# Designs tried in a protein design chat: VH-VL binders against q9nrl2r1430to1533. Part 47

Target 1, 104 residues: q9nrl2r1430to1533
Amino acid sequence: GGVHELSAFEQLVVELVRHDDSWPFLKLVSKIQVPDYYDIIKKPIALNIIREKVNKCEYKLASEFIDDIELMFSNCFEYNPRNTSEAKAGTRLQAFFHIQAQKL
Below, E stands for the ipSAE of ESMFold2; O stands for the ipSAE of OpenDDE; V2 stands for 0.75 times the mean of E and O plus 0.25 times the DockQ between their complexes.

## First folded at step 3 (VH-VL)

Design f6m (framework fv_ficlatuzumab)
Fold by ESMFold2-Fast, scan of step 3:
Structure f6m (fold): chain C 104 residues (1-104), chain A 122 residues (1-122), chain B 107 residues (1-107)
Amino acid sequence: as target 1 above (104 residues)
Amino acid sequence: QVQLVQPGAEVKKPGTSVKLSCKASGYTFTGYYMHWVRQAPGQGLEWIGWINPNSGRTNYAQKFQGRATLTVDKSTSTAYMELSSLRSEDTAVYYCARQYFSKGYLTYFDYWGQGTLLTVSS
Amino acid sequence: DIVMTQSPDSLAMSLGERVTLNCKASQSISSYVSWYQQKPGQSPKLLIYAASNRATGVPDRFSGSGSATDFTLTISSVQAEDVADYHCQQYYSTPYTFGQGTKLEIK
């Protein structure tokens, strides 16, 4: 914990949001547009939710923050076949995240 | 000192499930991710997944999604991997390995268990 | 998935010879590669992380180099105790993947 870690989490989330491959992850998947998503994905999460948790100081350990980001990618790969644009975007954004997370 | 202790061997019939253990000592169990990696006889290493012992959250390689289940028991500092619907192709040494995590998300494995040889035969 | 390809599959060296082992990634992985040594009947042991950093307790004769797609593990003067399989691993993106391994033997 601590204010330095929270600032690092916020910076990292902002960098993820600005990335070209963030589009599948900006907000929760629409139940109206994709009704079977929530039957398959038990713990939905998105960058807007993670950012809100950072701003409310809900992450006590860096591992909890990283866990939520990895959950987001895991959900993407579980729902979307690997040959989809969503899964390809997820693969590239996850790699970018791993580079940026070295700063945590 | 850090130790990850695994049983030496397990023998199971096809179609059954197995639950392999990895008992950790010498460090704060909930502070490090635990990975599972297997190695079939004469083959390379194959990553199965990881678990965060603090949260119970898991991440799996697609090949093992739905067949492997990673869990932990914090009170005994023990990690488990359950593998269902066993086939002869699951015959392998199964390792638990600790993820180094100090500065950012580093996924190299600093300590490995001795491995459990799982033999699946009729 | 990122595919890691090692070469050669096996090699036999005389004591004191310089050994070079190669590892190629199917896409750029920056420096996020580790090397592991696995002696017969033993678990893998970390040798090198982040392409070129030697792990604690690893002899100076082991060194790593490379970036992007091409990586090398070098043993400057091979010793009898170096008989092992050597595995490279990328940790740039999940799923984490290993090469098929290179078996090092002494003649």
Scores: ipSAE 0.000, ipTM 0.560, lowest interface PAE 17.6, mean pLDDT 85

Design f6n (framework fv_ficlatuzumab)
Fold by ESMFold2-Fast, scan of step 3:
Structure f6n (fold): chain C 104 residues (1-104), chain A 122 residues (1-122), chain B 107 residues (1-107)
Amino acid sequence: as target 1 above (104 residues)
Amino acid sequence: QVQLVQPGAEVKKPGTSVKLSCKASGYTFTGYYMHWVRQAPGQGLEWIGWINPNSGRTNYAQKFQGRATLTVDKSTSTAYMELSSLRSEDTAVYYCARGSYIRTFGYYMDVWGQGTLLTVSS
Amino acid sequence: DIVMTQSPDSLAMSLGERVTLNCKASQSISSYVSWYQQKPGQSPKLLIYAASNRATGVPDRFSGSGSATDFTLTISSVQAEDVADYHCQQYYSTPYTFGQGTKLEIK
């Protein structure tokens, strides 16, 4: 915790949300639209959940924040084959995250 | 062209195990899930499980959990199904089938291997 | 587990007749059903996915319809080459399940 850490996490989440490739990650996958998702993905997460955790000061360490973002990408690559638009978006957004995370 | 090549037949004694192969070609092996389905003589199709070749993650029908093991060899684009503690009731044609992804509709099986006939008899 | 029930178990048709095969799910599965054709001695072949989408290379005489629990495969004008077992499958949730199959014969 701290003001600088919280501001940095919020700024990074906002940049991820605004990125063109964030569309698969904005909200939890719909069980109605994709019923088998939750049979495969045991720890679902999305940017809206991560942002809420940042705003509620639930991340005590930068590593905890980074772990949740990486879980989000891991879930994407686990569920979606490499040639899907979701996996391609995830690959580009993860690269962007790795560059921005150097500021943490 | 997309192909899944399986051996024609295997004969095994009860209580043994078998490892069936499925060699993929004509597409990016790690881009698609691989399903395994069996069909006993004169019966319908029965889903065993799937594997994600990229991650190695598997999902099994409960009936096969602990007896079936799905694996892949990425270097040879080959999927395997090992079935242990064989019984006469395991006599069936075993198919591998490629899963196709549509975000809204999930995985359906768009390409099938020719099947391996497994006969379990004393 | 979701149970898929097909009807009829078998039927015999004359060339050129319209044939309708039914598939019922024990629970609502939206449109997550596919149909497979299996000719004697061959592996299954995908005909229809997502209830109504025809797979590449499948003749126009094959069509699928339905949603929720009741699904239909229609062959508008049956041909001799259509002699096969037809299987419906749900991929709404694991374990994926198939119906028992419908056998189509030409009289």
Scores: ipSAE 0.006, ipTM 0.616, lowest interface PAE 12.5, mean pLDDT 87

Design f6o (framework fv_ficlatuzumab)
Fold by ESMFold2-Fast, scan of step 3:
Structure f6o (fold): chain C 104 residues (1-104), chain A 122 residues (1-122), chain B 107 residues (1-107)
Amino acid sequence: as target 1 above (104 residues)
Amino acid sequence: QVQLVQPGAEVKKPGTSVKLSCKASGYTFTGYYMHWVRQAPGQGLEWIGWINPNSGRTNYAQKFQGRATLTVDKSTSTAYMELSSLRSEDTAVYYCARLYHSGFKYSPFDYWGQGTLLTVSS
Amino acid sequence: DIVMTQSPDSLAMSLGERVTLNCKASQSISSYVSWYQQKPGQSPKLLIYAASNRATGVPDRFSGSGSATDFTLTISSVQAEDVADYHCQQYYSTPYTFGQGTKLEIK
């Protein structure tokens, strides 16, 4: 195929995926490894799902995209205690996201 | 050193409520879930629920849903369990125990409080 | 709820003997099982987590094994200080559940 210009949302998701602190967010939390996660987190989401929604043009407003990213971080802080490597990664990645989201 | 300090005993009348404390020290309080477990005299251990001190989110065993309330005071690193509508079968030792990450395979209940003996009698 | 069943209810061993305590889950729980030692008048102390990992400070004579539904705690050479109740726990899903305990005594 041809070269396609990336949407602003896709460019931001790619930047998040490439960030060193993205590892807790790349894919949905494993039910086998963390079985109680889905008892606690009612709206699970991850970067791979958000990227799929971007590719399918499911975000009509920047606010809808931002809401999904913020849900991802909210889930992280809700489930993971403050001193965990997951919560620390989430804090740094969320700060990075807030800077980048000003472009939206 | 990690410590979870609980009062030794409480005596309450049937139909009343009790609020048991668990004061944490020696670690970052918000970094660990706090679980509550009880043990009736001569019986096994029974899980009541957990609280995430960072978020305030709780999870309860169905038997205790609506009767037990777990809370924390981050300023004093203290966890609380309130149990209402007390009856004689609530007589038990109540323990708090910390857990690094709820449900994570390699996250054990590594430290327990010494327990509070709750006696429910007239 | 996942039911945890321990066997035997109690056993008496001679010093230096090998002890085997069993724990069975009513459904597959992978390796999400912990073992606790509880001496009279004391709180439970973690011995084993994730079925086979020994907790910090726990003597080498204690070992855990098993997966899915059947789990074992082994004490290779029983000492007098090992007199206690032993509890298994699943933390595969909430509510977390414990077995009824096994009482270990010395003859």
Scores: ipSAE 0.005, ipTM 0.626, lowest interface PAE 11.8, mean pLDDT 87

Design g1 (framework fv_iluzanebart; at its last look DockQ between E and O 0.91; V2 from the best seeds 0.76)
Fold by ESMFold2-Fast, scan of step 3:
Structure g1 (fold): chain C 104 residues (1-104), chain A 122 residues (1-122), chain B 107 residues (1-107)
Amino acid sequence: as target 1 above (104 residues)
Amino acid sequence: EVQLVQSGAEVKKPGESLKISCKGSGYSFTDYWIGWVRQMPGKGLEWMGIIYPGDSDTRYSPSFQGQVTISADKSISTAYLQWSSLKASDTAMYFCARQGYDLKGSYYFDYWGQGTLVTVSS
Amino acid sequence: EIVMTQSPATLSVSPGERATLSCRASQSVSSNLAWFQQKPGQAPRLLIYGASTRATGIPARFSGSGSGTEFTLTISSLQPEDFAVYYCQQYNNYPLTFGQGTKVDIK
């Protein structure tokens, strides 16, 4: 991507990180703390990885960036039952993302 | 380039407080764990604890829990290691180190600060 | 806590020779094992992580192997700058633990 696209991706990641419901998504789930996570989730991702990819200019299309954010939410809902704090935070943050992604 | 720059050497007496620092640059400071490692004179490396500056999630080695406090200030990209009351046995080189990660949730030390020598005597 | 045991304590080698360093974990650490080099008065430097992956900028003469409890660091043709202490470290379980070090010294 171009300079304008990189600016838009970084701005959106910053907004997601600052959101009250970002806490399950800030960093990769620790295998030491949650040993079975990586048996269930085969394509793990988190906001810190997405930010690094933005900073390294690894997203060539807005769709690639959106796919990684959606993968993050998909992983959350796959691992966490719907009644958990993680799943509820994911639902609210995903709704926020869909509104902000209209700018992309 | 990734750099971790630590504060200078300290000479202290038993019972004094101390706070040493580790300033990160060349990367997104809030997106990586920072750990502290002790090396007593002529001895090997001992892990003390880690902190994730983005959310202040902190984990201590059982040997150091309650002996030190690890903290971070996002606004100046700096992590801290603090003693309320130093002992002669705290005499050591203290290193900070950043943790890189793999895509399976494992975290390993990839970049290290130059070290801060702390001498506690008489 | 997982105890990491390195052998030998001291390895005496000449420049150009192969050096083989061993690291044993008291229980399985999978491949979550790193090797560090430390020269006198300096910070440790990451050489290998994931038991066998070379860190960025590390010369090809350094290689790591093993999984579970038995690990090896090999330096295929020792250079003068390679005389140092080498530490293994597991990052599979808390607390994170290091071996006691192997000093690679000149013969």
Scores: ipSAE 0.679, ipTM 0.906, lowest interface PAE 1.4, mean pLDDT 93
Fold by ESMFold2, look of step 5:
Structure g1 (fold): chain C 104 residues (1-104), chain A 122 residues (1-122), chain B 107 residues (1-107)
Amino acid sequence: as target 1 above (104 residues)
Amino acid sequence: EVQLVQSGAEVKKPGESLKISCKGSGYSFTDYWIGWVRQMPGKGLEWMGIIYPGDSDTRYSPSFQGQVTISADKSISTAYLQWSSLKASDTAMYFCARQGYDLKGSYYFDYWGQGTLVTVSS
Amino acid sequence: EIVMTQSPATLSVSPGERATLSCRASQSVSSNLAWFQQKPGQAPRLLIYGASTRATGIPARFSGSGSGTEFTLTISSLQPEDFAVYYCQQYNNYPLTFGQGTKVDIK
C-alpha cells in the first residue's frame, strides 16, 4: 500500500490500543509470568509488535496487517477458555476491529 | 536511535523524599518494559524492578518491594523511581534500562540510561 | 532466587590474547543469559543475549556459549578498549539476577 494505507494501519492500531479491551494484547506475553504460553502458542503476536511492524513499513498489503490482527485474536481464544476475562475482552475488541477494518 | 536520559545527580539527607526520572526517545516508549538497576559503591548490579509504561504493569524484586515506587508517565515518555524516605544505605548509582524481547517471551536489557548518582548523608 | 557466580574475580591478560570468563547459575536458566560490559563511570553495555547471540554493533571477537547452568564469554583477541568489568545476568526467573562481575585488567 501507499502513504494513505500506512496511515490507516497506524490509525487502526491507535484505535485498538485506545480501546478499553486492549489490555490482554498490549505486549508480548512474558514467559516468566505465563510459563506454559509458548508451549501452546507457536506464532505469538501482540499490539506492540504489530505497531513496530507498521512503523518499519513491514506490511506490504492490507491483508498482511489484517492477518496479524486476526492471529492475535486467534491466539487469545486458543490459549484462554471462553469464560476468562481475556477471552471476553478479545471477543469485544475483535468486534470493534471488524467494524474499523471496513475502512481499509 | 534509542536513547534513555536520566535526571541529574542528587545529594540528600536521610528522611527526605526523592523521585528520579528516565526519559526514553527514538522508539515507541509504551511498547517496551523499563527496568531499574542499583549499583552500590564498589559493588555489582542489582535488579530493582520493571514497568510496562503502556499499562503500568509493574514487577518488583522482593528486595525492593515496598522500599521504592516505580512509575511512568507515558504522555512524556518518562519512567520514575521514587523513595518516600531516603536512608544512607540508598547511596548508589541508579540505572534505568529498556528491555528487548524475543518471540519466546523472554525479555533482556538492551539499552541503558547514563545513571543517576544518589548520595544520602547527614 | 538464582545465584549467578562468576570466575575468576580478576583476569589479567595482555592485548591480543584470548580472555575466557565463566558464569555459573545455581539452577538452570536455559539460554536466558546475557553478558554486559561496564567501564568505570559508565552504564553497562549489552554484549550477548540468549547465551550466544551478539547484540547489534558488538564486535565479532566477543562470543558467548553455554546453556543450563554453565556459560562462557570469550574475547578472542583482546583490544585496549576491552579492559572493563563483565557481568552475566539471568532473565529466566524473577528476581532477575546478576553475577558479581569479572574484572579484566591489562597485564
Scores: ipSAE 0.637, ipTM 0.901, lowest interface PAE 1.4, mean pLDDT 94
Fold by OpenDDE, look of step 5:
Structure g1 (fold): chain C 104 residues (1-104), chain A 122 residues (1-122), chain B 107 residues (1-107)
Amino acid sequence: as target 1 above (104 residues)
Amino acid sequence: EVQLVQSGAEVKKPGESLKISCKGSGYSFTDYWIGWVRQMPGKGLEWMGIIYPGDSDTRYSPSFQGQVTISADKSISTAYLQWSSLKASDTAMYFCARQGYDLKGSYYFDYWGQGTLVTVSS
Amino acid sequence: EIVMTQSPATLSVSPGERATLSCRASQSVSSNLAWFQQKPGQAPRLLIYGASTRATGIPARFSGSGSGTEFTLTISSLQPEDFAVYYCQQYNNYPLTFGQGTKVDIK
């Protein structure tokens, strides 16, 4: 049910945040630091935003929650070359997420 | 309701150390930047710096870098501003403020603490 | 740093009249401009962000306009509670910087 799913989403976000490779994803990219980011990424998202959506019960389906997480990774890979620390961290965190998401 | 509650007024002497606090409530403390702003008596607002409690990412104004230390304890939803050695010129009101955000990577101060008055005199 | 310059330093207005405050940036800050209101003995309060968006709970008489380097805060009909100091602030570049403020007092 919805309550159980909400708890599952909360827990998964906590696990993602605590992961060593979460650092590129904890907060929205600052336009001050990366002026061209939002010219490239049209649907920005980060773990803090996803957590807020969870807390506000905006996810009615697990698929919606998963889609936002995947979008977060997609944005990372779209903007960052494969050899960057961000992309490498994203790759590892996404793999972790895929394992955890199977429990949803 | 989002609230920022700061520690009480301080009366200090030059050379003394000081650490003032700002406690956030009513929101996820780790998910928003929190900053410090100085206002000297009868003067305007001065941005000092910001910190992201979630990862302790900290940014200072060049004017305040090395002069103060900004930190946070996310376990108690509290941000700090500290001096190792106060000067008379540090006499001012100090505000903490939360930065809200838009989805374009811009951050703006949307909630403020009530301020902490720091008086430094011999 | 980006220097924010407000004008006038003091604006004397009668209740019910229109107040127009100006803020100029030394270089473009796009629309990353906020307006704050501060009353004596109080913390600043956010009025406008993104140059033209009213913050939650802010009366409709407050409006912001402009982009790039020129910005304006307008109070369409000044109320007694509106007499205060107003600050503009850019958040387009580090360090974040405030204008020196405009004091709106009663004529």
Scores: ipSAE 0.866, ipTM 0.942, lowest interface PAE 0.5, mean pLDDT 96
OpenDDE, second read of step 4: ipSAE 0.863; ipTM 0.941
ESMFold2 (binder alone), look of step 5: mean pLDDT 92; pTM 0.941
ESMFold2, look of step 9: ipSAE 0.570; ipTM 0.888
ESMFold2 (binder alone), look of step 9: mean pLDDT 92; pTM 0.940
OpenDDE, look of step 9: ipSAE 0.862; ipTM 0.941

Design g10 (framework fv_iluzanebart)
Fold by ESMFold2-Fast, scan of step 3:
Structure g10 (fold): chain C 104 residues (1-104), chain A 122 residues (1-122), chain B 107 residues (1-107)
Amino acid sequence: as target 1 above (104 residues)
Amino acid sequence: EVQLVQSGAEVKKPGESLKISCKGSGYSFTSYWIGWVRQMPGKGLEWMGIIYPGDSDTRYSPSFQGQVTISADKSISTAYLQWSSLKASDTAMYFCARQGYDLKGSYYFDYWGQGTLVTVSS
Amino acid sequence: EIVMTQSPATLSVSPGERATLSCRASQSVSSYLAWFQQKPGQAPRLLIYDASTRATGIPARFSGSGSGTEFTLTISSLQPEDFAVYYCQQYNNYPLTFGQGTKVDIK
């Protein structure tokens, strides 16, 4: 990617981080705090990892960036039951992302 | 390059307050945990606590809970370790260290500051 | 808390020889164990993480092995710059804990 492409990905990640519903997604789930998470989730990811990948120019296509964000939401819904605050936050943040991602 | 730069040596008296700093550069400061480790003269390493600057999530060792305060200022990429009232037993080298991570949510100290020597004597 | 015990406390080795350092955890830490090197007046330096993965820039002569409660750091052909104190650290449980250190000294 170009400078404009990287700026667009960075801006979108920043907007996701600022969103009130980002709290479950800011950093990787701690194995110490949630020991069974990594027995269930085989491709863990979080906004801090996605931001680092943007900064290291690891996304060649917008679809690769979108796939990582969608993986993050898929992990949330796989691990967390529907009625949890995590799953509800994920549902709202994913809807916000879908609107913003129309521009990519 | 990743670098952690700590504030200079301090000489204090018992009962005084102190705040030392650890400034990160060369990486996304809000994307990594920062930990504090004490090393008393001639002794080994003791973990004090960690902070995630992105959301200020802070965890303390039980041995240091209530003895120190860990904080961070995202705007200047700086973490802090603070005492409200120093004791002679706080005399030590204090290191800050960034935590790298693997994709299984485990965190290990990958880069270290140069250390801040704190001497507390009457 | 998990107690980390290192042995021996001091190891005397000649340059070019193999050094083997042990670290034992009081309960299983799986593979969440790191090894650090510290020279006088310097900050610790990460050598190994996840029990056996060498950190970036660490020479191949350093290798780690083990899982559960028994861990080993091996330096296959000791160089003059390798004389230092070595610490193991577990990061499987809070509080994070370090061993007391093994000093690798020149004969």
Scores: ipSAE 0.094, ipTM 0.752, lowest interface PAE 4.5, mean pLDDT 90

Design g11 (framework fv_iluzanebart; at its last look DockQ between E and O 0.71; V2 from the best seeds 0.68)
Fold by ESMFold2-Fast, scan of step 3:
Structure g11 (fold): chain C 104 residues (1-104), chain A 122 residues (1-122), chain B 107 residues (1-107)
Amino acid sequence: as target 1 above (104 residues)
Amino acid sequence: EVQLVQSGAEVKKPGESLKISCKGSGYSFTDYWIGWVRQMPGKGLEWMGIIYPGDSDTRYSPSFQGQVTISADKSISTAYLQWSSLKASDTAMYFCARQGYDLSGSYYFDYWGQGTLVTVSS
Amino acid sequence: EIVMTQSPATLSVSPGERATLSCRASQSVSSYLAWFQQKPGQAPRLLIYGASTRATGIPARFSGSGSGTEFTLTISSLQPEDFAVYYCQQYDSYPLTFGQGTKVDIK
């Protein structure tokens, strides 16, 4: 990726972070607070990690960026039962992401 | 480079209020936990609490719950530690520290501010 | 609350010698243990996290080992700048707790 792509990724991450349903995704799940999370989720990720990767120019293709965001949602649905506030927030934020990702 | 810059030394009387600050720079302030650690004169380190500026999630040590308030203003990349009514026993050096993380969901203090000396005496 | 106990309280070592510092947790903290160095008038400095991983910029003479309840920090060839107080800290559970410190002093 180029300067335009880097700017687009940063803008999209900012929009995700500012969304009302971003709260389960802002930071890595704490092992102290949720001890069994890392027994179930083998490839953890969160918006703060994705933002750091964008800022360090670690995404070479838009598909790599999209894959990390989708991994974040996949982890949410794998760990959290569908009737939880986390899973419901994830469903709404994922739909928002799919609309915004058309800009990439 | 990552830097945490704390406010200057304070000399206060018992019963007075105080708010000290810790300003982060060189990194995305809202993406890292900030903690506060007390060191009484000649003593070791005591964890007081942590805050995640991005969502204001705050956790206190039981020993400091209700004694201090931790807050952050993400618009100016600054975390705060506040007392409503100081006691002589609050005389100490107060450090802020950022928490780094690894992909196991563990958080550890990686960068520290220079400290703020608070002296409370009549 | 997990209590962290460091020993010895003071360790007297000559420059160039090996220093070995111990840290014991009152219950298992797995490998969620960090070591910090503090010099007079300065903030603590992260040396080791995850019991054995050196932080960025930390010289190779510093090494950490252990898991569960018994941990060791080793300084293989003590330099003049290494005379300081060393703290261990567990981050396995809240509240986060520090050991009381080991002062490494010149013989």
Scores: ipSAE 0.557, ipTM 0.891, lowest interface PAE 1.7, mean pLDDT 93
Fold by ESMFold2, look of step 5:
Structure g11 (fold): chain C 104 residues (1-104), chain A 122 residues (1-122), chain B 107 residues (1-107)
Amino acid sequence: as target 1 above (104 residues)
Amino acid sequence: EVQLVQSGAEVKKPGESLKISCKGSGYSFTDYWIGWVRQMPGKGLEWMGIIYPGDSDTRYSPSFQGQVTISADKSISTAYLQWSSLKASDTAMYFCARQGYDLSGSYYFDYWGQGTLVTVSS
Amino acid sequence: EIVMTQSPATLSVSPGERATLSCRASQSVSSYLAWFQQKPGQAPRLLIYGASTRATGIPARFSGSGSGTEFTLTISSLQPEDFAVYYCQQYDSYPLTFGQGTKVDIK
């Protein structure tokens, strides 16, 4: 018997997207909708981009995948003050990510 | 690879409702904006609006706000364009199109459906 | 609303020759400009985005240039399959707007 499952990266992205606090991270921030974002954030990333990279097998090492996820949180904390709903969601989702990353 | 397949041509009367569809495949449907573009017979292209199926974030052109409803059902990878009461002036070709992105945060249409011809006449 | 104006309305070109299409924006759109090709009875096809970047699978004879308010699509050595209508489209701000199109005809 073999085991049929999503890859570890795919499974983790699915769990992050399902989490209630994923809402600030689901899609790459639109320059039209948030015009100053790209003046501040120079290495943008979001769950939609990370999922695309997983689907195209662009991550060769788990550290590359983890780096993109951590970059996503770092961008959130850089753009958003600590007291914002976005930063609070980021804190909770990052904690969840650290627990789930043990599957890697 | 990436495909957008639209529902078939429609012939309707003024006042009737209509919902046309656009099914995406070959990519993560919930991770890309889908837009609708109208082309009246012999005319150019008009942007109607876009939706992000992952969270239903929806943006309308002012010309179409309140005139149509854009929606998506992510469980079947399908976006919709809907009229509650068609007019003869709604006679046109309607395209759905997916938006790719670049890391400047801009989105541009990269793949298009084949179009749905809607004809509204008595 | 940013108005996109294309010229000429119709361009007659012999196969093998160069076609140059112009697109002007009513205000700066930076480099957030795309070009599409549409053949009769077909959907538009993306040729160029970011003013000058060719989309995947687009032949090298298609090139785009410009920024701000003035943009150009050039087709070097026009092929029979290139006779179509070409649209520019800005994606700098909502509403997204297209030019009215330039029809490239056989001379």
Scores: ipSAE 0.591, ipTM 0.884, lowest interface PAE 1.6, mean pLDDT 93
Fold by OpenDDE, second read of step 4:
Structure g11 (fold): chain C 104 residues (1-104), chain A 122 residues (1-122), chain B 107 residues (1-107)
Amino acid sequence: as target 1 above (104 residues)
Amino acid sequence: EVQLVQSGAEVKKPGESLKISCKGSGYSFTDYWIGWVRQMPGKGLEWMGIIYPGDSDTRYSPSFQGQVTISADKSISTAYLQWSSLKASDTAMYFCARQGYDLSGSYYFDYWGQGTLVTVSS
Amino acid sequence: EIVMTQSPATLSVSPGERATLSCRASQSVSSYLAWFQQKPGQAPRLLIYGASTRATGIPARFSGSGSGTEFTLTISSLQPEDFAVYYCQQYDSYPLTFGQGTKVDIK
């Protein structure tokens, strides 16, 4: 990609990644570490994938970007019980996202 | 264009320390695993370990655990492989490689550095 | 660890002929198998991933097949630039492991 100013989507992804509760979402879940993950989660996604889609200009609408972020959280809550560190982190990060997304 | 550029050849003596580097460009460095592969003279490829620069998650082969240290400095898109005390048996070509991914949580080395030759002899 | 065994150690083939390389895993690696090509003095180059998916820019004459424990790399019509060492590698389980390589040289 060429030199470009960060879009609103890019900036939001940066903020999500920098958040203390981003650790469950930074990269795709490893099939090696979690063998059954992809038997349960059919539309896997993570912040690194979302960032790549942003960089490739695959999001034409804010709603598409938001849908992927929400999918990311949905996957987390589907796979992880409520009392897990992953689910708790997801809850906090999603709340943060909802606030930040208001400016989109 | 994705590129991995490694530091130059090294000639060292046993007992010396060494840190070689691999700089990534043309992609988001923090968003891809990067690994190290050893190739001793005239031999095959050996997986040493990988690191995810975004969170410094690091995994080692049991054969290399405790023998080397893999690290990364995401601020300069650079991964490192280091030894605290080299042995003659560490003489080899060392490659860094990026792990691409598919949407099934699988990772495969899709881009490789040019290699760094390390020679250790008394 | 999963042991990857390639055969034959050396394969002598004439230009234009078909080359068939085998890779066996000591246990199932599903389809998490990659093939690499390495020429003297160069870094390995990814040819196939997911056992059968050709990497970007790789000529159609290269194809991969198999699943579980038996895999094959086929070069339908060997070109002069194809003489090299080929490695298979599983990424189903840690530690990631490579086969010992098959050298394809000219008959």
Scores: ipSAE 0.816, ipTM 0.929, lowest interface PAE 0.6, mean pLDDT 95
ESMFold2 (binder alone), look of step 5: mean pLDDT 92; pTM 0.937
OpenDDE, look of step 5: ipSAE 0.740; ipTM 0.916

